# Designs tried in a protein design chat: VH-VL binders against Counting factor-associated protein A (cfaA). Part 39

Target 1, 212 residues: Counting factor-associated protein A (cfaA), of Dictyostelium discoideum (Social amoeba) (q54z64)
Amino acid sequence: QFISIQKYDFSGNCKNSSDSASSFEASSESAAICMQNDLLSGIVTNEGVCLIFNEVPTTFIISTKGDYIVRSIYDINDNNCQGGIIENKAIEIDECFVECADDYHGSTYLFSTETSLNYPSNTFMEISYNGECDGQWKTSFNYLQYYIVNKCNVAHEIETHTFSVGCNSTSSWVSEYAGEVCTVEPTVTTSYPIVDNCGDLDNSNFIDYCNI
Key: E = the ipSAE of ESMFold2; O = the ipSAE of ESMFold2 at other seeds; V2 = 0.75 times the mean of E and O plus 0.25 times the DockQ between their complexes.

## First folded at step 18 (VH-VL; framework fv_libivirumab)

Design Z2 (from Y4 with heavy chain N57Y; at its last look DockQ between E and O 0.66; V2 from the best seeds 0.63)
Fold by ESMFold2, look of step 18:
Structure Z2 (fold): chain C 212 residues (1-212), chain A 124 residues (1-124), chain B 112 residues (1-112)
Amino acid sequence: as target 1 above (212 residues)
Amino acid sequence: QVQLVESGGGVVRPGRSLRLSCAASGFTFSNYAINWVRQAPGKGLEWVAIIWYDGSYKYYRDSVKGRFTISRDDSKNTLYLQMNSLRTEDTAVYYCAKGGYYWGSGRTWYFDYWGLGTTVTVSS
Amino acid sequence: DIVMTQSPLSLSVTPGEPASISCRSSQSLLHRNGYTYLDWYLQKPGHSPQLLIYLGSNRASGVPDRFSGSGSGTEYTLKISRVEAEDVGVYYCMQALQTPLTFGQGTKLEIK
């Protein structure tokens, strides 16, 4: 089984919420809503893989009965997730929830499990895989991160600003906007080539993919 | 208590070689990327090289590529910098710095701990 | 290479007064994951650099809350709300978005 993590447009209220919640439901005073049109990005991962989730080293495993997902959080910069676990969180499967950074900033998530590898179309993807660096990532896949193209996202900062992601067969880009919505002319657009980066040890390979 | 202790600096003529070491303690060395950062006398900071936690990726600033080699020995908790074909512009204090995460495009994090530095002087 | 340009290169501040240091990058440091890869370091006289701010605005462990970071696009600011004698030294911004990692030129803060 694979673990699917979907991030949606923020819904809910973080004004009186804490980041230290450990219940299966972590929401503020209003219920979180995960509508498919609000999907912004996501992760698909195998169990136990060390990855970065919200800039914190993290592993995810499915509980013995399959009732929930355990997120284990590690020390910052712990690239291997083999240092001490700082915190475990139980995450209810198929239940929309909010994770708050502070009173005014949060993210809306839906965690699920899947028996086959699925990811949306119209995405830019970054994929981690092992073995020979030959671009055949599906057989040795660790995890992938996808971003829905042409969707407005809120950046992590004290003052709000927004961005969108785009790509084609040779390039990806990030367009940044000065306000809370992506309806004005971008202030900056930054482009990157589509790449396949190979680790020296036939391990830790990364490939970009524009799934349009 | 995280500690990073550099050694192997000294005075050397141009064209010669030196090997720097950085002894690490107080953390699980094999879980972290480690960097070399240098500072010429009276000048600012300049990143030199990074090696990822498992050694899969090594990157260098252009001015040292082909002359310097970063390596690690996890059994000794030690980072190395082999510096060949030294030039006068390589004169600096060299620090090792803990931190960083590689994601295909070179994305890294911040350096949360720095060593005390070792001085390399390249002069005629 | 991403060029980092700091201003001012030197400033003198009366204790108790605010200070502000600017950093400009040659391209945006915002990643598609929504985080901004800009760090600030302080090098006190005779010491190694130490981390102050990471990912644009997060204070490192043990850093007083009088230090704050902000900015977006290509313009970033470190603010000290009330300068103290222990704050003297050279401040560096660094981009951590891609290799080669690059620092600004440094800003020397002195007590007036």
Scores: ipSAE 0.741, ipTM 0.859, lowest interface PAE 1.2, mean pLDDT 86
Fold by ESMFold2 at other seeds, look of step 18:
Structure Z2 (fold): chain C 212 residues (1-212), chain A 124 residues (1-124), chain B 112 residues (1-112)
Amino acid sequence: as target 1 above (212 residues)
Amino acid sequence: QVQLVESGGGVVRPGRSLRLSCAASGFTFSNYAINWVRQAPGKGLEWVAIIWYDGSYKYYRDSVKGRFTISRDDSKNTLYLQMNSLRTEDTAVYYCAKGGYYWGSGRTWYFDYWGLGTTVTVSS
Amino acid sequence: DIVMTQSPLSLSVTPGEPASISCRSSQSLLHRNGYTYLDWYLQKPGHSPQLLIYLGSNRASGVPDRFSGSGSGTEYTLKISRVEAEDVGVYYCMQALQTPLTFGQGTKLEIK
């Protein structure tokens, strides 16, 4: 099975809830609450894979009976998840949870399990896989991170700034906007080539893919 | 407690070689990327090189490429900088700095711990 | 290479007053993951550099809450809400988005 983590647009208010900034306390609600908002990005991963979630090294494992997902948090900069676990969090499957950064800002997530590999179209994807560096990532897949293209996102800074992701067959880009909404005219756009990196690190390979 | 201790600095003539060491303690050395950063007298900070936590990737600033070699020995918790063909412009305090690295993006997290530095003087 | 430019290059502040240091980058440091890859360091006289702020706005361990970081497209700011005598030194911004890692030229903060 795979673990799917979907990030939705935040429209809630953290001011009067247990979802305080910098804490891992979360509220659980039905999946329908998350899906009232736009899907912005997501992760699909196998169990026990070391990845970066919310900028900290993290592993996810489905509980023995399949009732919940265990998020294990490692020391920052422990990019191989070989140090001691500093915190475990139980995450309800198929329930919407909100992680607050402050009273008015946060992230809304839906954690689920899948029997087959699924991801949306109209995405820019960053994919990790093992084995031979031949671009055949589905056979030795570790995890993937996807970003819905042309969707307005809020930057993680305290000040309200927005951005969108785009891509084509040769490039990806990030367009930044000055206000709370992504207007027609970005203030800056930064372009990157589509990369296909082969690495010997832990037998991991990385490939970009514009899935449009 | 995290500690980084540099050694091997000294005064040498141009064209000579030096090998710097950085002894690490208080953390699992083999899990982390480590950097060299230098500071010329009266000047600002200048990144020199990084080595990935498994030693598979090494990156250098252009001005030292081909002359300097970064390496690590995880069994001794020690980072090295072999500096060949030294120039007067290499005169600086050299710091080792512990910094995270996300392979997929090539990003460096930040330098959360620094050594006290070792002084290299290349004169005349 | 991403060029980092700081202003002012020096400032003199009366203890208890606020201070603001800006940093401009030659390209945006905002990554598609929504994080901004800008760090701030302080080098106190006679000491090695120490991390103050990472990822644009996150305060490093042990850093007083009078320090804060913010940013926009290519402009980033370190603010000290009230300057203490112990805050003297040279402040550097650094981009952590891509190698080669690059620093601003530094801002010397002095007490009046």
Scores: ipSAE 0.633, ipTM 0.813, lowest interface PAE 1.4, mean pLDDT 83
ESMFold2 (binder alone), look of step 18: mean pLDDT 91; pTM 0.942
ESMFold2, look of step 20: ipSAE 0.635; ipTM 0.810
ESMFold2 (binder alone), look of step 20: mean pLDDT 91; pTM 0.943
ESMFold2 at other seeds, look of step 20: ipSAE 0.616; ipTM 0.808

Design Z3 (from Y4 with heavy chain N57Y S105H; at its last look DockQ between E and O 0.59; V2 from the best seeds 0.00; counts 0 for: pae E 5.1 > 2)
Fold by ESMFold2, look of step 18:
Structure Z3 (fold): chain C 212 residues (1-212), chain A 124 residues (1-124), chain B 112 residues (1-112)
Amino acid sequence: as target 1 above (212 residues)
Amino acid sequence: QVQLVESGGGVVRPGRSLRLSCAASGFTFSNYAINWVRQAPGKGLEWVAIIWYDGSYKYYRDSVKGRFTISRDDSKNTLYLQMNSLRTEDTAVYYCAKGGYYWGHGRTWYFDYWGLGTTVTVSS
Amino acid sequence: DIVMTQSPLSLSVTPGEPASISCRSSQSLLHRNGYTYLDWYLQKPGHSPQLLIYLGSNRASGVPDRFSGSGSGTEYTLKISRVEAEDVGVYYCMQALQTPLTFGQGTKLEIK
């Protein structure tokens, strides 16, 4: 099975969230809604694979009975998830939830499991895979992360800066916008070549894929 | 235009304190990790400290841990370095340096913009 | 800590000729996200450092295409295909994989 993590445009209500000095909490009282049209980005991963989630090294494992997902968080410098686990979080499968930053801001997530590899069209994808470094990633992938092309994203949960991602067969780009709404004209657009890198350790390879 | 302007340097005796400031403009300060980097006279570059965009992580080189404190005030677009118990080996030009920002690939600790530096001299 | 070792520490180049600077790390700078956390900086005489290359091979804004970065694992190279007089200064590599962030010793490039 694969673990699917989808991030949606913020749709919940955070006014009734519990106070927290140092963390964001999901609001179960104000159930979030995860509409397909609001999908912004996502991850599809195998269990136990080390990846970066919300800027920190992370692994995900399906519980023994298959009824929840365990997120294990590692030290910010533990780039290979080889140190001790700092924190475990249990995440309910197939339940849309919000992680609040304040009364009016947050992120909306859906965690699920899938028996086959699924990902949306019109995405810029970053893929980690094993074996021969030949770009044939589907049968040997570790994880992939995708962004819906030309969708407006907020940079951080409580932020006035927005961005969108685009790509074609030779490059990808990130367009940055002033304020909380992507306008017609970005303030900066940065373009990058499509990545195709071979790894040295554990034979992990990395490739960008513009799926449009 | 991105601008970083350091201030607060000066000449002090060993054991004393200084507070450096870095005034930022031309970018959304709260989106970026900011660093202090120093350069002793005639020597190479030496990273000193980093603070995350939201202040959640602060890291220091070993030789300044417990003596220096990095902080930020996002309402004033200002980075600070409180330097206590100064030693002669802390004598250097101190630069603030802005990290890059690229959401598609995560962490961006490369320094795309640097200030002009402020000079700290610790001598008897 | 990741140790960064540059070579040569000084070089003198005739204008129009190529130059190459090597940087070696004490461990791989390739992260599990697919990027190599190795950057190059130039400090011109009397100036602050400026970014040349980030994430191994990406040119920073405004950097001429005669500059290129390459390498993998623990060995990295900055190449200048045709040195110009304005390229004089000290070149530094830096690893940004983990704290403490560390620089190489610097390579002074002069025109001969």
Scores: ipSAE 0.257, ipTM 0.699, lowest interface PAE 5.1, mean pLDDT 83
Fold by ESMFold2 at other seeds, look of step 18:
Structure Z3 (fold): chain C 212 residues (1-212), chain A 124 residues (1-124), chain B 112 residues (1-112)
Amino acid sequence: as target 1 above (212 residues)
Amino acid sequence: QVQLVESGGGVVRPGRSLRLSCAASGFTFSNYAINWVRQAPGKGLEWVAIIWYDGSYKYYRDSVKGRFTISRDDSKNTLYLQMNSLRTEDTAVYYCAKGGYYWGHGRTWYFDYWGLGTTVTVSS
Amino acid sequence: DIVMTQSPLSLSVTPGEPASISCRSSQSLLHRNGYTYLDWYLQKPGHSPQLLIYLGSNRASGVPDRFSGSGSGTEYTLKISRVEAEDVGVYYCMQALQTPLTFGQGTKLEIK
């Protein structure tokens, strides 16, 4: 069983929510509310894997407990998730989690479980896998993080700045924009090398994949 | 054009305080972590402190914890370092350095732009 | 803390000849996202440091292709294929994996 966390574009109204930007779990809504918007990025992971989602300065283990997905939060420098848990946050499986920064700005997330490995096309993916370092990641999969290519993302939940992710066979990049939409010249584009590393961490190997 | 301009350095006796400022322009200040790095006369580079893009994470080298406070005012595009209980070992040129952008698929803590530095001298 | 150790600490090079600077870390700089967080900086005499190489091997904007970075695990190398007079200064490696961020001692490059 795999755990999926998907981040969707936010176009809703946070006015009637008591949620804050510092809370991962805010309110439960039907999954349909998230899925009415564009999918922007996500994580697919096995339970109990030590991982990080780039939007917060923490390290996580994701697990299930009954009808809930629990995110156990560790120190950002705890690369193996073997120190003390700082906080546990739970959300109901197959519910749309809305995290609000103010009345009109926030993020939406869908937490689910899957019996098979699924991920979207037209993505840049960062993948961790075990075993021989030969690029055959699907059978020894630990986790993957993906970004939909050429989708306009809000840079921070409470900011008016945006970014998009792109990739090709040799590189990936993040283009940043000063406005609320990604239709003007980017302020800066940052390039990243394509990763294909035999890792020492968690006995894991790492590969970038431009899934266009 | 990215620009970082430090100010607030000077000559002070041990035990006194100074407040350093770093004025930023030419980039969206609120998207980046900013760092203080120092260099004692004739010595190498030494990282001092970092503040996250939203201020949610601050970290200090051990020798300055409890004495120095890093902060930012995004409305003024300005980074600050409040230095209390100064010691002779704090004598250095202090640089502010722009970190990488944290959204997207990777952390980038490398320092792509640096200020010209401001000199702090702590002597008895 | 991650300790960064550079060698040599001083290097004198004839113009047009290659140069190589080594940096060793006390632990792997590979992050769980697959990137290797090792950067190289040059501080020219009288100037602030400038970024040369980030994420192990990626050249910063405006850096000539005669500079290259490589390495894995705990051992990293900065190479200059043909040293020029403008390359004079002190070179630093830095780990950007975790706080506290730490630099090597520096390698002073001079022209013979």
Scores: ipSAE 0.372, ipTM 0.747, lowest interface PAE 4.0, mean pLDDT 82
ESMFold2 (binder alone), look of step 18: mean pLDDT 91; pTM 0.942

Design Z4 (from Y4 with heavy chain S105Y; at its last look DockQ between E and O 0.75; V2 from the best seeds 0.66)
Fold by ESMFold2, look of step 18:
Structure Z4 (fold): chain C 212 residues (1-212), chain A 124 residues (1-124), chain B 112 residues (1-112)
Amino acid sequence: as target 1 above (212 residues)
Amino acid sequence: QVQLVESGGGVVRPGRSLRLSCAASGFTFSNYAINWVRQAPGKGLEWVAIIWYDGSNKYYRDSVKGRFTISRDDSKNTLYLQMNSLRTEDTAVYYCAKGGYYWGYGRTWYFDYWGLGTTVTVSS
Amino acid sequence: DIVMTQSPLSLSVTPGEPASISCRSSQSLLHRNGYTYLDWYLQKPGHSPQLLIYLGSNRASGVPDRFSGSGSGTEYTLKISRVEAEDVGVYYCMQALQTPLTFGQGTKLEIK
């Protein structure tokens, strides 16, 4: 079983008490509400893997009866998720949750479980896997983070601006735009080489993959 | 609660070596990345090196690469900086700083706790 | 290497008045995850640095609400809405996106 976390663009309102500066658990809706909006990015992970979610160290496990996901939140500086858990949260499977940045801005998430590894096409992916340093990541998969190519995202800032992600076989890039929508001409584009950090951290391998 | 105490600074001649230590307390040392940051007299801050929580990943600024070695001993809750072939340009207060990390795509966030620093003077 | 450039390099402010410190990076500090990897530190006279702002706009524990961070593209600012005597010291921006981690030159803030 895999845990799939999909981030969709925001179409809601964060002005009420459950939606304002609250966590993404403050409000939940039918999965159909999330899926009316564009998918922007996501995570596919095995249970119990330490990863960074919303810039905090986090683990996810499926409940014993399989009816919800336990999210364990660690201190920002707990690099390996083996320190003290700050908070455990129950997340309903196949329900849409809202995370608010301010009264009018936020992100929506859909948590699900899958029996096989699934991820969208037209993505830039950052992948963690174990075993031999040969790029055959599906065999020993830990988790992956994907970003839909050419989709408009809202940055986490107190001034509104937007960005999109692109990639090809040799590079990835982030294009930034002024304002609330991605316009024709980005204000800044930053490019990165496709990287392979083989053997980092306890026989873990990290690889970029442009899936187009 | 969290404390970082540097030691091992002193006055040495160019070409010599020093080893700095940083004793950590108030947190589980083996779970955290630790850094060295330095500040030359009357100058700004300059990052020197980082070591990851498991000790296997180490990164250095170019001007010290090959001369300095960062290491940690988790059984003693102690960070080290072995400084060889010292130059006058290495004269600074050296701080250890807790925080940051490298994930598979090269990121750090911030240094939440700093020591008081230890002074290294390289002069003839 | 990402070069960080601060302005002004020194600033004298009347107590109770606002202050603004700018930081420019040689490339964007926005990561594809939507976060901006810019931090601000304050080094008070005779002390080690302390974290003020992280990830562009988040105040560290115990930092007063009169401090705020913002920015876009390659330009970032730290604002103090009303300067107090305890705010004197040198302010540094730092990029936390990639190694080598790099600081701006510092901005010395003094009270008039």
Scores: ipSAE 0.632, ipTM 0.822, lowest interface PAE 1.5, mean pLDDT 83
Fold by ESMFold2 at other seeds, look of step 18:
Parts: structure tokens; sequence; C-alpha cells
Structure Z4 (fold): chain C 212 residues (1-212), chain A 124 residues (1-124), chain B 112 residues (1-112)
């Protein structure tokens, strides 16, 4: 099974949360809603893969009974997840929830499991895979991150700032906007070439894919 | 009690070599990337090189590529910088700094602990 | 290479008053994951650098809340709401988006 982590436009209410800049669950006043139209980005991963989630090195394991996911958090600079686990948190499968940064800022997530590899269309994808460096990533998949193309996201800043992701067959880009909406001309657009990089470590390969 | 202690600095003539060491304690050395950062007298900070936690990836600033080699010995909790063909422009205090560089799509963002530095002076 | 430009390069501040240091990058430091890869360091006189702010606005452990970071795109600011005598030193911004990792020139803060 694969673990699917979907990030949505923030919904709900972080009011009365005493937790700031942490991974704790949202306040009791919020009713998180995960509507497909609000999907921004996501991760599809195998169990036990070390990845960066919400600023920290993290692994995810499906519980023995398959009814929840264990999120294990590692030291901030432990990019290989080989240090001691600092915190474990159980995450309900198929339950929309909010993770608050402060009273007014958070992220809305849905965690699920899948028997096959699934991801939305109209995405820019960053994929890790094993084996031959032949671009056939679906067979030897480790994890992937995807970003819905042309969707407005809120950046993690003190001042309000938004951005969108775009791509084509040769490039990806990030367009930034002033203010809370992406309806005005971007203030800056930064372009990146498509990565196709044969990894030497642990036989891992990395490829960008514009799934338009 | 994270601690990083540099050694091996000195005064040398251009074209010579030095080997710097950084002894680490207070954390599991083999789990972390380590960097060299230098500071010329009266000047700002300049990143030099990084070695990833398993030694598989090494990155250098352009001005030292081919002359400097970063390495680590996890059995001794020690980071090294072999500096060959030294130039006067390499004169600086050299710090080792704990913190990551990027691996695949995993990221480490900052240098959270620094050593006290060791001084390298390259002069005729 | 991403060029980091700080201003001012020197400032003198009356104790208890605010201070502001700007940093500009030659390209955006915002990653598509929504985080901005900009750090701030303080090097006190006679000491090695210490981390103040990471990912644009997060205070490192043990850093007083009078320090704050903000900004986006190519423009970033470190603010000290009330300068204390212990805040003297040289402040550096650093981009952590790509190699080579690069620092600004430094801003020397003095008490007047």
Amino acid sequence: as target 1 above (212 residues)
Amino acid sequence: QVQLVESGGGVVRPGRSLRLSCAASGFTFSNYAINWVRQAPGKGLEWVAIIWYDGSNKYYRDSVKGRFTISRDDSKNTLYLQMNSLRTEDTAVYYCAKGGYYWGYGRTWYFDYWGLGTTVTVSS
Amino acid sequence: DIVMTQSPLSLSVTPGEPASISCRSSQSLLHRNGYTYLDWYLQKPGHSPQLLIYLGSNRASGVPDRFSGSGSGTEYTLKISRVEAEDVGVYYCMQALQTPLTFGQGTKLEIK
C-alpha cells in the first residue's frame, strides 16, 4: 500500500489553539473540509521512506491493523531519519484535519492509503524511484510530491504572499503575487529546468514530470 | 551540548597544503551533513564545502574545486578539509558548521551549530 | 550563483529603539513547497556565528522574540523591536535554496 497525503486550501478555524509553529492538531472550533476543488498539492509515498513534511524530517507507517498512520518526527537537520524519533503522532485515515501554525494560519490535510499509485492530472511532479535510470519511475517508486498547476497557494511568511506553480515539457516555474490572491500580475516568476538525475545513493533516481 | 572543534590551521606559503580537522561531539555525527565556512580577515562569511551524512555527496564553491577535498571519518566523529595549492585568497578563519544541504527532494535549511574556527594564513 | 545584498552595511542604534536590516536576493528564494529559504545569523564580537532566523521567519531555539524575520520574493527584513547591548555584532543573511550557499556582506550593528 501507498500513503497518500493531500494538502488543501486552509479551512476551519485555529482560534483558541495555544500551539504555534508545531504539528499539533487543529482547535476544536474548526470543522475541516477537504473538497477536491481545494486540493493544492500532495505526497504519495511508501511506508518508512524518509521525507521532509511540514519543515521536519518524517516517516509514515501504516498501523498493524491498517486503521491509522503513524507519523514519526525526527530532528530538524536529520535528513536521513536515522536519529532518534522525537515524537510520534497517530493520524486518522480518511479524516480531514487542520494542522495549525497560529490562531489564523494552518494547513488542511487528508491522509489515505492506496493499493496502487494514483495522482491527479494537471500537476508538476517531483519523483524518487529506484533501479535503472530509464525514466520508468512507476515500477520502482519511492515517493513523489505533486503540485496542482495554476492553483493559488499561500506562502509561509509574516506578510501575506501567494504563489502558483506551472510547468511544461522543459521547465517548471513558481509565480509570486502580492497579497492574498493570485488574480494580479505576478511580481516575480522563477523558472527551473526539468530535472532528470540518476542518483548514486541507494540506487535512487530523481525525475521531474509535468503531468498536464 | 553540541560541540565542534576545528584544528590544523597555520601559516603557510602559497602553493603549499594544509589539512583541517573538525572534531564533533554531543550529537550522532553520522546522521548529519557538515560544512566548512570561512571568513577572511575583516570580511564576511563564505561557504566552502559540504559533505552529506553518508559521505556520498560532496559540494564545493567554484574557487576551491579541484584544490580542496572534504571528507569525514564517522568512526572518529571527525570532518576533514584537505587544502592543496593554497593561495593568498584562501587566508581566513575556517569554521565547521552542522547543518544540511539538499538530498533529492529532502531539504535541510540552516547551520544550527558552529565551531570556534581555526586560522589559515597564506603569505609569502 | 544567487547574490545576496544587504543594507545598510552599518548602523548605529540607541538602546531600546528598533533596528531593521534588509537583504535582497538576485532571484526569489521561495520554493514551490511554500517555504522561503532565507536564514539570518548574528556574529557577536569575538564569537563564531549563531543562527537567529531560518526559513524566512522562524526563530531559532533560544532566540528572543524581539527578533523577527519577514519578506518574500527577493526582499527580506530582519527586525529587532528593542535593541539591547547584547545585540551588537554583524548580521548576515544567507540563502539556502541552492548551492553554492551564499551570504550577504554583513551589517554591523553598534550601540550609539
Scores: ipSAE 0.636, ipTM 0.810, lowest interface PAE 1.3, mean pLDDT 83
ESMFold2 (binder alone), look of step 18: mean pLDDT 91; pTM 0.941

